# VH-VL binders against Lysosomal-trafficking regulator (mv), part 1

All scores and structures are predictions.

Target 1, 99 residues: Lysosomal-trafficking regulator (mv), of Drosophila melanogaster (Fruit fly) (q9w060r2686to2784)
Amino acid sequence: SLNSQILYNFAAKFLPVDGEIEGEIIITDLKLYFLATYRCRYFNVNCDIANITEIWLKRYQHQETAFEILLDTNKSLFFSLQNADDWKIMREVFCDKIV
Below, numbering starts at 1 at the first letter of every chain, in headers, positions and changes, except where a header shows other numbers; antibody chains aren't numbered by Kabat.
F, E and O stand for the ipSAE by ESMFold2-Fast, ESMFold2 and OpenDDE, each averaged over both directions (binder to target, target to binder). V2 = 0.75 x the mean of E and O + 0.25 x the DockQ between their complexes.
[cut] marks letters that were taken out.
Atom coordinates printed by the task and the answers are left out, and those that the model quotes come from them; centres of patches stay.

## First folded at step 1 (VH-VL)

Design d1 (framework fv_diridavumab)
Fold by ESMFold2-Fast, scan of step 1:
Structure d1 (fold): chain C 99 residues (1-99), chain A 121 residues (1-121), chain B 111 residues (1-111)
Amino acid sequence: as target 1 above (99 residues)
Amino acid sequence: EVQLVESGAEVKKPGSSVKVSCKASGGTFSSYAISWVRQAPGQGPEWMGGIIPIFGTAKYAPKFQGRVTITADDFAGTVYMELSSLRSEDTAMYYCARDYSEGYYYYMDVWGKGTTVTVSS
Amino acid sequence: QSVLTQPPSVSAAPGQKVTISCSGSSSNIGNNYVSWYQQLPGTAPKLLIYDNNKRPSGIPDRFSGSKSGTSATLGITGLQTGDEANYYCGTWDSSLSAGYVFGGGTKLTVL
């Protein structure tokens, strides 16, 4: 089913080098998705959870709301959550991968 | 592996509405976007809009804004496209397609076989 | 409103090569990735090329894509009778009429 695999859903910003894209992080048993409607188009960034090697806790705009995901391909994904409470939940979800 | 199964052909009167369904078979829609694309007889394909089922947010082409509604029913594993105020020029084959990308959704890798909608009096 | 322009038809003999052009503007092809779709008579379109020049699994290497500026091309080498179909380019348009846009299509006849 479409929603039966969803474990968590958080409002988030995806942070590419040149900007911010507001959307949602959706975590299933197998994948992490970032989904947005941006510039009147769908925007999707995703990765297999099994391919995540490290997660680095970061600050964004002087707040403890950000994290960077490092993949086994040496690609990284940088996100900021809306608030500190969501960030704490993400820390607990990925505690085994956090550096 | 995933196939998109569309509902059967429809014959409608001008001014009515039609609702076409698209169901994943052999897998799930997951977080992929599902686009609706129509093709009138002898014409090229025309993108109508799309939805990401687990996100629930739909996007519409400007030409169809106000007449098209795209929805997802997670319980049924089905995406719908409803087109209202039908005209004879809405007679076309209507396809659903899965949109896969690494950033922007910009290509359709799996297509349904199409649903014929005929608008006539 | 799409400004993607394709030639309406192209013809060649078996074993030959053809190119099909797709011309747009900076708001579509110039700033976005291009895909190509094959449509055999009576069937749904099938993805041939995505991200300008990549092939899905199962698409033979005689199909290729390229993009230069505001134009894209689909190349087909070693033409076979089974390649006779309509071919469409497609991309996102970033203008005020934002959305996915397709070319008008090119009918390939294998003589």
Scores: ipSAE 0.034, ipTM 0.693, lowest interface PAE 6.0, mean pLDDT 83

Design d10 (framework fv_diridavumab)
Fold by ESMFold2-Fast, scan of step 1:
Structure d10 (fold): chain C 99 residues (1-99), chain A 122 residues (1-122), chain B 111 residues (1-111)
Amino acid sequence: as target 1 above (99 residues)
Amino acid sequence: EVQLVESGAEVKKPGSSVKVSCKASGGTFSSYGISWVRQAPGQGPEWMGGIIPIFGTTKYAPKFQGRVTITADDFAGTVYMELSSLRSEDTAMYYCARVPEDYWSGYYFDYWGKGTTVTVSS
Amino acid sequence: QSVLTQPPSVSAAPGQKVTISCSGSSSNIGSNYVSWYQQLPGTAPKLLIYDDNKRPSGIPDRFSGSKSGTSATLGITGLQTGDEANYYCGTWDSSLNAYVVFGGGTKLTVL
């Protein structure tokens, strides 16, 4: 039911100002989700893909496996991927938005 | 458009278990969680726990940890709550409720089922 | 045993304004967004306010929310007979036993 709408699924870390949250990125045809269980609470960060204006490549812990998503509201989301293959897929999916 | 449909009323004996279902519809992909919230007669709401259906990840309130199990069947679009070792104090209305929470928003319930009455026999 | 404290009742006449308070602590209201719910007799709760002061679609401007420190307030202006209900505040408690907490409820009587 929902599986046919899911295009990609990656292990990822969400990087808020105050730390790291381990979870998964799920990409559908319409939205990007980050889902996790964090400090005894389920955690959900999402945005419409149409609202993503830019993706900035970043370094995290001396690796070039992080990216920051800029939304049309000027809010941003900062993530890191541990798996190099997932990172390559992420770059291919959003190649037209990468700065 | 969003609809949460709960199973019918239950009458149970002390020491038994009850399993209540919540069928969720409305929208193609869900970023929501589903929580179970009960309300005893004349009392305020009490959160029991919740699940993110697409992940199967659960969180339970401390009072219900060990007695409550929340599961999801994504194929059927249904969330279940099973409460074991029933006591007379478990007599209440049981609601499922949707949580559209994200990083930019707090934890809140935007749609509620009509509620299922569970009566534990005296 | 509710974690959040609300007055048990408030009353007013049609057209008047009422406010309902909700008091908590730094681990709940002080750190997290507050929501408010209306429960008419015999019905499920209905979301009135989320994220301290935001209204979902379909909720009239007569309902407003605010928060200061560890306390939140629901305001209702232009009171109508149909507003007679129980009102509950809710939030996340960030303590090590983290979970959703609700107020004990306030019964609003429209005289």
Scores: ipSAE 0.015, ipTM 0.683, lowest interface PAE 7.2, mean pLDDT 84

Design d11 (framework fv_diridavumab)
Fold by ESMFold2-Fast, scan of step 1:
Structure d11 (fold): chain C 99 residues (1-99), chain A 122 residues (1-122), chain B 111 residues (1-111)
Amino acid sequence: as target 1 above (99 residues)
Amino acid sequence: EVQLVESGAEVKKPGSSVKVSCKASGYTFSSYAISWVRQAPGQGPEWMGGIIPSFGTAKYAPKFQGRVTITADDFAGTVYMELSSLRSEDTAMYYCARGGDYEGSYYGLDVWGKGTTVTVSS
Amino acid sequence: QSVLTQPPSVSAAPGQKVTISCSGSSSNIGNNYVSWYQQLPGTAPKLLIYDNNKRPSGIPDRFSGSKSGTSATLGITGLQTGDEANYYCGTWDYSLSAGHVFGGGTKLTVL
């Protein structure tokens, strides 16, 4: 269940290999959640912040608003944010993990 | 069993507001989004918006942005939809419906309330 | 008007087969999963098909779905009197930045 304090909440797209899922990223002190707006198998994608090893800044549709999270399981999660301001917040929150 | 129970029928005057409730039971409330869908007489369903409980995150269809507010009360297991500045064309059946993750499978809106009739008249 | 186009009506006799089409664009059906809903008179819509071609528990295998490009199809075989209803397709639409959209509906008459 989500019992941690919510620190940040902003609109985002989750980008699996086969598509694009609209939703929101919610960051707490312990976890990052992606909650899809519409029901799909990616409705509740999450990871512990402690398990994030690297964050790579990326482009999506020719915009510098995307990032990829690498987990200690060797899995990665790819997201796009709506605007540069949200991307800047994400960059500040995870500055120690940005590669 | 999973249920969504909606509040009773409303008759409202033009220019007023209406607030409809949807009480969820039989599942983990925070794990699923709730959508609001309306259907005017003789017309198809129209998605108004939805909310993910516990996070307070709501999304609205552009047609209703600025006039609709969707909120959740996690303690009560209830979602509310408030529609303001009512017009005669807002006369419709208003449904709440569950969307969200179900054992990793994608569904559409899989559980529906029975609907709340809202009549804007006089 | 709906962004998803369905024929307004279809009809057939008991035991026959019908198909109902749903046409959209790349911003909706082309890049997202399609669901189908059955609405009997005086009732709320009921989910028939999700994830393009899957049935919820309790939905008979006479109902099937498929998707190709920007169009989806609902198939009903062994038509029964109780299948007489309105049928709606639904999906997510990214161009509206707003979420779920429904088709205009198809009334199935069983004679």
Scores: ipSAE 0.006, ipTM 0.594, lowest interface PAE 11.6, mean pLDDT 80

Design d12 (framework fv_diridavumab)
Fold by ESMFold2-Fast, scan of step 1:
Structure d12 (fold): chain C 99 residues (1-99), chain A 117 residues (1-117), chain B 111 residues (1-111)
Amino acid sequence: as target 1 above (99 residues)
Amino acid sequence: EVQLVESGAEVKKPGSSVKVSCKASGGTFSSDAISWVRQAPGQGPEWMGGIIPIFGSAKYAPKFQGRVTITADDFAGTVYMELSSLRSEDTAMYYCATDSYWYEDYWGKGTTVTVSS
Amino acid sequence: QSVLTQPPSVSAAPGQKVTISCSGSSSNIGNYYVSWYQQLPGTAPKLLIYDNSKRPSGIPDRFSGSKSGTSATLGITGLQTGDEANYYCGTWDSSLSAWVVFGGGTKLTVL
């Protein structure tokens, strides 16, 4: 959309309790989106950045390229980035939120 | 909770166009897919098309391709559906509905469009 | 006509159980999650079941969903007069590139 510009774009996996979904993290000035096609269906997980209370850096497959987002709604989202360079940028972008 | 507020009922003549609006409040407007679904009297729901506001990308059912246009005003939090070259068989209730993994889908109350001469 | 096939009607007495079927193909139910919708007379459709078997907040556990192969079923136990409605299944269809295709609907009459 012309009214919201993409600031960052990372290949990522969304890690629900029942598996993994390959897609893309998109960060705008107000929101974080995870967009994918899963089971040939449009798939979208998103949150307002203002609603993020904590971000916990995690390991996935023995790599330090994952993080868990805690929301003020008592929900959490668990993601893994595909490469170390994207992970470093993610860490810098959300340094205020990281526990 | 996501709420969808649709514009008021319309009465139109054959050959004219109608533009129905759907204003979203709560939830995540720009990233949720929003569909337009109509239901003619005594019939089941029929998907017309949808839009993903963050991409500006609209998809249309083949039956409506060329007659329907779906747009989003991300700033206003509103999605529009415009149907042209109206016929009597376009008389129906028109719904907007969200589709999101994060949130349960939500439907507007519907807008009645009556096409009569 | 609809891409997904439902029986046109079912009926039962209060307190009984009904099952409503929804049959499709590999391009829809076989590969995608199924939702179920309840439409009371004069109202918009209401989501009853999503992701094959999950209930939204506020939907009682007497409503259940399941999926096997290219078919899905909606189960309703302890029928109440307020359950009298039209029920529709819905899913994605890759061959039609449709974000949702609906079944033809099943009218549930509570005798």
Scores: ipSAE 0.014, ipTM 0.601, lowest interface PAE 7.2, mean pLDDT 81

Design d13 (framework fv_diridavumab)
Fold by ESMFold2-Fast, scan of step 1:
Structure d13 (fold): chain C 99 residues (1-99), chain A 120 residues (1-120), chain B 111 residues (1-111)
Amino acid sequence: as target 1 above (99 residues)
Amino acid sequence: EVQLVESGAEVKKPGSSVKVSCKASGGTFSSYAISWVRQAPGQGPEWMGGIIPIFGKAKYAPKFQGRVTITADDFAGTVYMELSSLRSEDTAMYYCARSRYSYGTPFDYWGKGTTVTVSS
Amino acid sequence: QSVLTQPPSVSAAPGQKVTISCSGSSSNIGNNYVSWYQQLPGTAPKLLIYDNNKRPSGIPDRFSGSKSGTSATLGITGLQTGDEANYYCGTWDSSLSTGYVFGGGTKLTVL
């Protein structure tokens, strides 16, 4: 279990190069986690918030609900949220934490 | 429509523990946070803590840290709050409340409340 | 003791307006969105205002909210007897693991 304070969660899809994985994004004061919904599709992705250098709005399936996180390691994580309202809240969270 | 259904009233002796449940229906509660808020007679509401069910780890207000435990059973759609070492001052109405995204966002749905009375 | 300060009571006649204040600090109201909750006698609190000034579906426009610095205000115009209730402000407190905090409450009496 995480020792960090839990702040936010969002229904989301993780978008690797091949396919999509449904789950939830959980943002704490120190880390961002992605937890897959189904155990048979379990995939755990995480990164330190301090290592995030950029966040880019993306389109996914003709909707403005996706975003990409660029890390200081030159790696990126690509996610899609379930709707535009969730994206607006996610953007506010990142603006408050990353700047 | 989202509905939160709380367990029935409890009468407990000092020094015992109480466990109250909140069953969420409508929507998926893994996408929400569930908090417990108590209100003593004639007093304002007091946040005790909350949980994001898919994460499993709760956050507690400092006053209740060490006495309260909040857990979630995602398969049953139920969140529990257990308060130990009860005193007469714990006599209150206990509400569960839902918020989106985090415990810090507005509570858009409330249970009807569970009365807990601590008496000898 | 509440972290957010509200007047304990306000009163006015039907048709009049009232303003209820909520005072906090930079760690709560100053840094976070404010919500307002209405609690009618014998009921659970009900979300009345969120994100400082937004109304949920079903809340009439005679209820309004605002925030300036470390204080927030709930305005009610065209008072009705059905508005008699306790009103609570609420927000997240970012300091030292405090969590969600509510104001002490204001009892509104419609004369």
Scores: ipSAE 0.019, ipTM 0.707, lowest interface PAE 6.8, mean pLDDT 82

Design d14 (framework fv_diridavumab)
Fold by ESMFold2-Fast, scan of step 1:
Parts: C-alpha cells; structure tokens; sequence
Structure d14 (fold): chain C 99 residues (1-99), chain A 123 residues (1-123), chain B 111 residues (1-111)
C-alpha cells in the first residue's frame, strides 16, 4: 500500500501553468506522489522515481524553495516547497539527480 | 470518450459582450485544463487563455487581458468564456480545447477539441 | 501575424511523401515541445502529433514529426486524398507573456 512504502513527506505546492494547488509530496521507494484536496475533490499527480532524469532547483516568489523534475520523456513537473527546512531533506533524497 | 460540447452560435453588436460555454464529459474533468482558442475566417488558431476547473485560476493571452474572463463550474463540468467590448475583428469560430495538467514547462498540447461555436459581430 | 512561420501551401501526388516546416525562435520551438494539428474543411482541429514526434491513438504511422533547433517538420508518407487539409504547428512560448502560439497554417493539396 502507500502507507507501507512511505519514506518521506513534504508540504508543497504543485505549480501547473495556470495556477497553484497546495498539498503534500509523498516519496516512496518507487514513486513520487503529489496529493491534494481542492474544492472537495482528490487530486493526484505522480511519477516513477526511476523515470526522473534531472531535478533543477528554482526560485519561486523570490525564494529558492522550488524545484522542477525532468522525466525521461522530457516532460516536467514543477513544485514549490512550503519552507526551507524541507530543502535539506529534498536535496539529500535526490542528491544524485540535482543539477 | 472525452467530449467537449459548446453553446450555440451568437450574433452580437459592436460594444456588447458575449459569453459562450463548454461542457466537458468523459475522462477526469478536474485533472485537465480547458482553453479557449479562436479562429477568424481564413486565419490560423489563436489561443485566448485557459483555466484548470479544479483550481479555478485562469491565465490569459496578453492580447486579451482586460477583455476576456474565463470561469469554471467544476461541479457542472462547464467552462465559460466571456469576451467584452466586441469589435468586428472578434468575428470568429471559438473552440474550447483540453490539455492534460500533469506537466509543466515545455509540454502543452490540445488532445480534444469542441466542434466550435460561431460568434458574429455585426456592424 | 502568426508567431510561428509555415509555408502557406504544399502539394503532392497520391502515394508521395510531403513535408511541412514550422519555424520559430529560441523562446518557443527552441526550448519546448511541438504539436501538430490537422483541420479538415468545416471541422475543428485534430491532434496529429504531440511532444515533437509522438502520435495519439488512432493516428497512422505515415504521419511523423521531428524538431531541430528552432524548427519542426511534419512528414506525411503514402499521401491520400483524405489528407487534404490545413496543418498547424503549435508550441509554448516562454517570452515575457508566456502562452500557446500557433503557426499560420499550411494548406495541403493532393493532386
């Protein structure tokens, strides 16, 4: 299940072209999930960790709290972390993929 | 299969406003963006803006900022586009079109299109 | 003006191969994926190619796409009369205004 596989979780915003969705990033041994509830609906965006080729640390709203995940399909996902404390963990988890 | 159904044709006077709708069915409405793309007679498509119904925040092409408003009723599965201060050059076919929202930066395409609704601005 | 440049028309005989070009800049095609749309007379555009070179379900393999630098190309092999249509390229533009941009279109005539 998801609970038996969870390694880390972070409060985060998912940043599609047209807005912001507040939720949580959950990292398992196989997948990265973004889960949210918005206007009484479940929202789920995910990818296989094995498909992540690069992670670019980015600035969002004048803070260096964002990152862009590049997949092996050349598609990307853009997220903002809620605070700087989560950056240490994120950098350690994905140190081999950060550009 | 995914289907986008637009409201009927409109004939408007210069200076008025028009509001057209797009009803989405099939697929997961909440996980998609809906855009409005117009096409004037004999011309190519022109993106006006889009909205993620789940999120409610719209983005507009700069040319239309101040004149266009895109809204969504997520429970009804309907997206609206209102264009104000109509001019004769606004005469066009107006399409709604769907984009998957699981990607950012570099990937943005329309996998399904409505059949279009004609807006004619007479003068 | 259209943001992306396409030839206004192209023609070929049945069974031949035709290519349609799409030229942009470093802020659009140069850094983003290209999509292609087919529009038959009196119909809405239909997605033909996405992510530079991928086909949706139902699109035959005689349609192909490619991208090099700031330009993209749509290829059609085994040309059929049913391919007569307008073809448009599209992509995201990362200039200050950020948004979707399209080519002016190419009318394909099958002789």
Amino acid sequence: as target 1 above (99 residues)
Amino acid sequence: EVQLVESGAEVKKPGSSVKVSCKASGGTFSSYAISWVRQAPGQGPEWMGGIIPLFGTAKYAPKFQGRVTITADDFAGTVYMELSSLRSEDTAMYYCARTQITVYSGTYYFDYWGKGTTVTVSS
Amino acid sequence: QSVLTQPPSVSAAPGQKVTISCSGSSSNIGRNYVSWYQQLPGTAPKLLIYDNNKRPSGIPDRFSGSKSGTSATLGITGLQTGDEANYYCGTWDNSLSAGVVFGGGTKLTVL
Scores: ipSAE 0.007, ipTM 0.589, lowest interface PAE 11.8, mean pLDDT 81

Design d2 (framework fv_diridavumab)
Fold by ESMFold2-Fast, scan of step 1:
Structure d2 (fold): chain C 99 residues (1-99), chain A 119 residues (1-119), chain B 111 residues (1-111)
Amino acid sequence: as target 1 above (99 residues)
Amino acid sequence: EVQLVESGAEVKKPGSSVKVSCKASGGTFSTYAISWVRQAPGQGPEWMGGIIPILGIAKYAPKFQGRVTITADDFAGTVYMELSSLRSEDTAMYYCARGEYDSSGFDYWGKGTTVTVSS
Amino acid sequence: QSVLTQPPSVSAAPGQKVTISCSGSSSNIGSNYVSWYQQLPGTAPKLLIYDNNKRPSGIPDRFSGSKSGTSATLGITGLQTGDEANYYCGTWDDSLSGYVVFGGGTKLTVL
């Protein structure tokens, strides 16, 4: 659920091969959610944190504000955050997964 | 050029299930939603549900929730729709259609697959 | 009955103008973008208008869309015999976690 155990909430963009989807990342004890804002009726995603195998720190628009999450299904999710403070928190939360 | 190619016509008995496929080629498959829209003879279109293949997350119309399942195989570029507990009212043309994830419009359509449910 | 209401038929002569209405509610047209589709006999629907008033590449400017409140309108000017078809509006409905709804359709006859 999203009501309790929310640890962090960040404005974020999901970055498919072409384009971007605006939304927010919500992190709980066990799960990461991306909830699309605006008009994306199909697009929300969640995954168990335990299913994340690797996180690669990436750049987006010449800023070190992006990261790519690799899941145990071999699916990748690519996100950018709006500001450096959120970026630092993400690095701290997932320090054991970063490559 | 974007193409959506659907599987062949099906004739089914009431109570059975049908699984229709839609192979997408051209364009950027993973950045779009693929929906299933049916149309009974002489009637307008009815949305059943859709999926964003890169996530494997599907959304279903309330009328079909519980008896429709939409899945994607990214390796083959194919989306499937399975409809169970078939009734005569399920006799229709079934289309797959592509929409951008942030748009209301379906810009490419398959030619349609006829599913006939009869005893 | 569909949740979006369209007139069942409309007719006009070649070269004339027609409008096709689509009426809904605050949870669908009132809150979301509207699309319009043309369907010729024996074919799949074809997108004419998306995001209320935008045309896909290849759709002539004779086709236009607009939205006001809980209603949308498709306009067709300079009617041609090839425009004879069924026309459907479509949008998202925010109720029940969200789903796509279509109008019942309007048969355009070019006399």
Scores: ipSAE 0.015, ipTM 0.660, lowest interface PAE 6.3, mean pLDDT 84

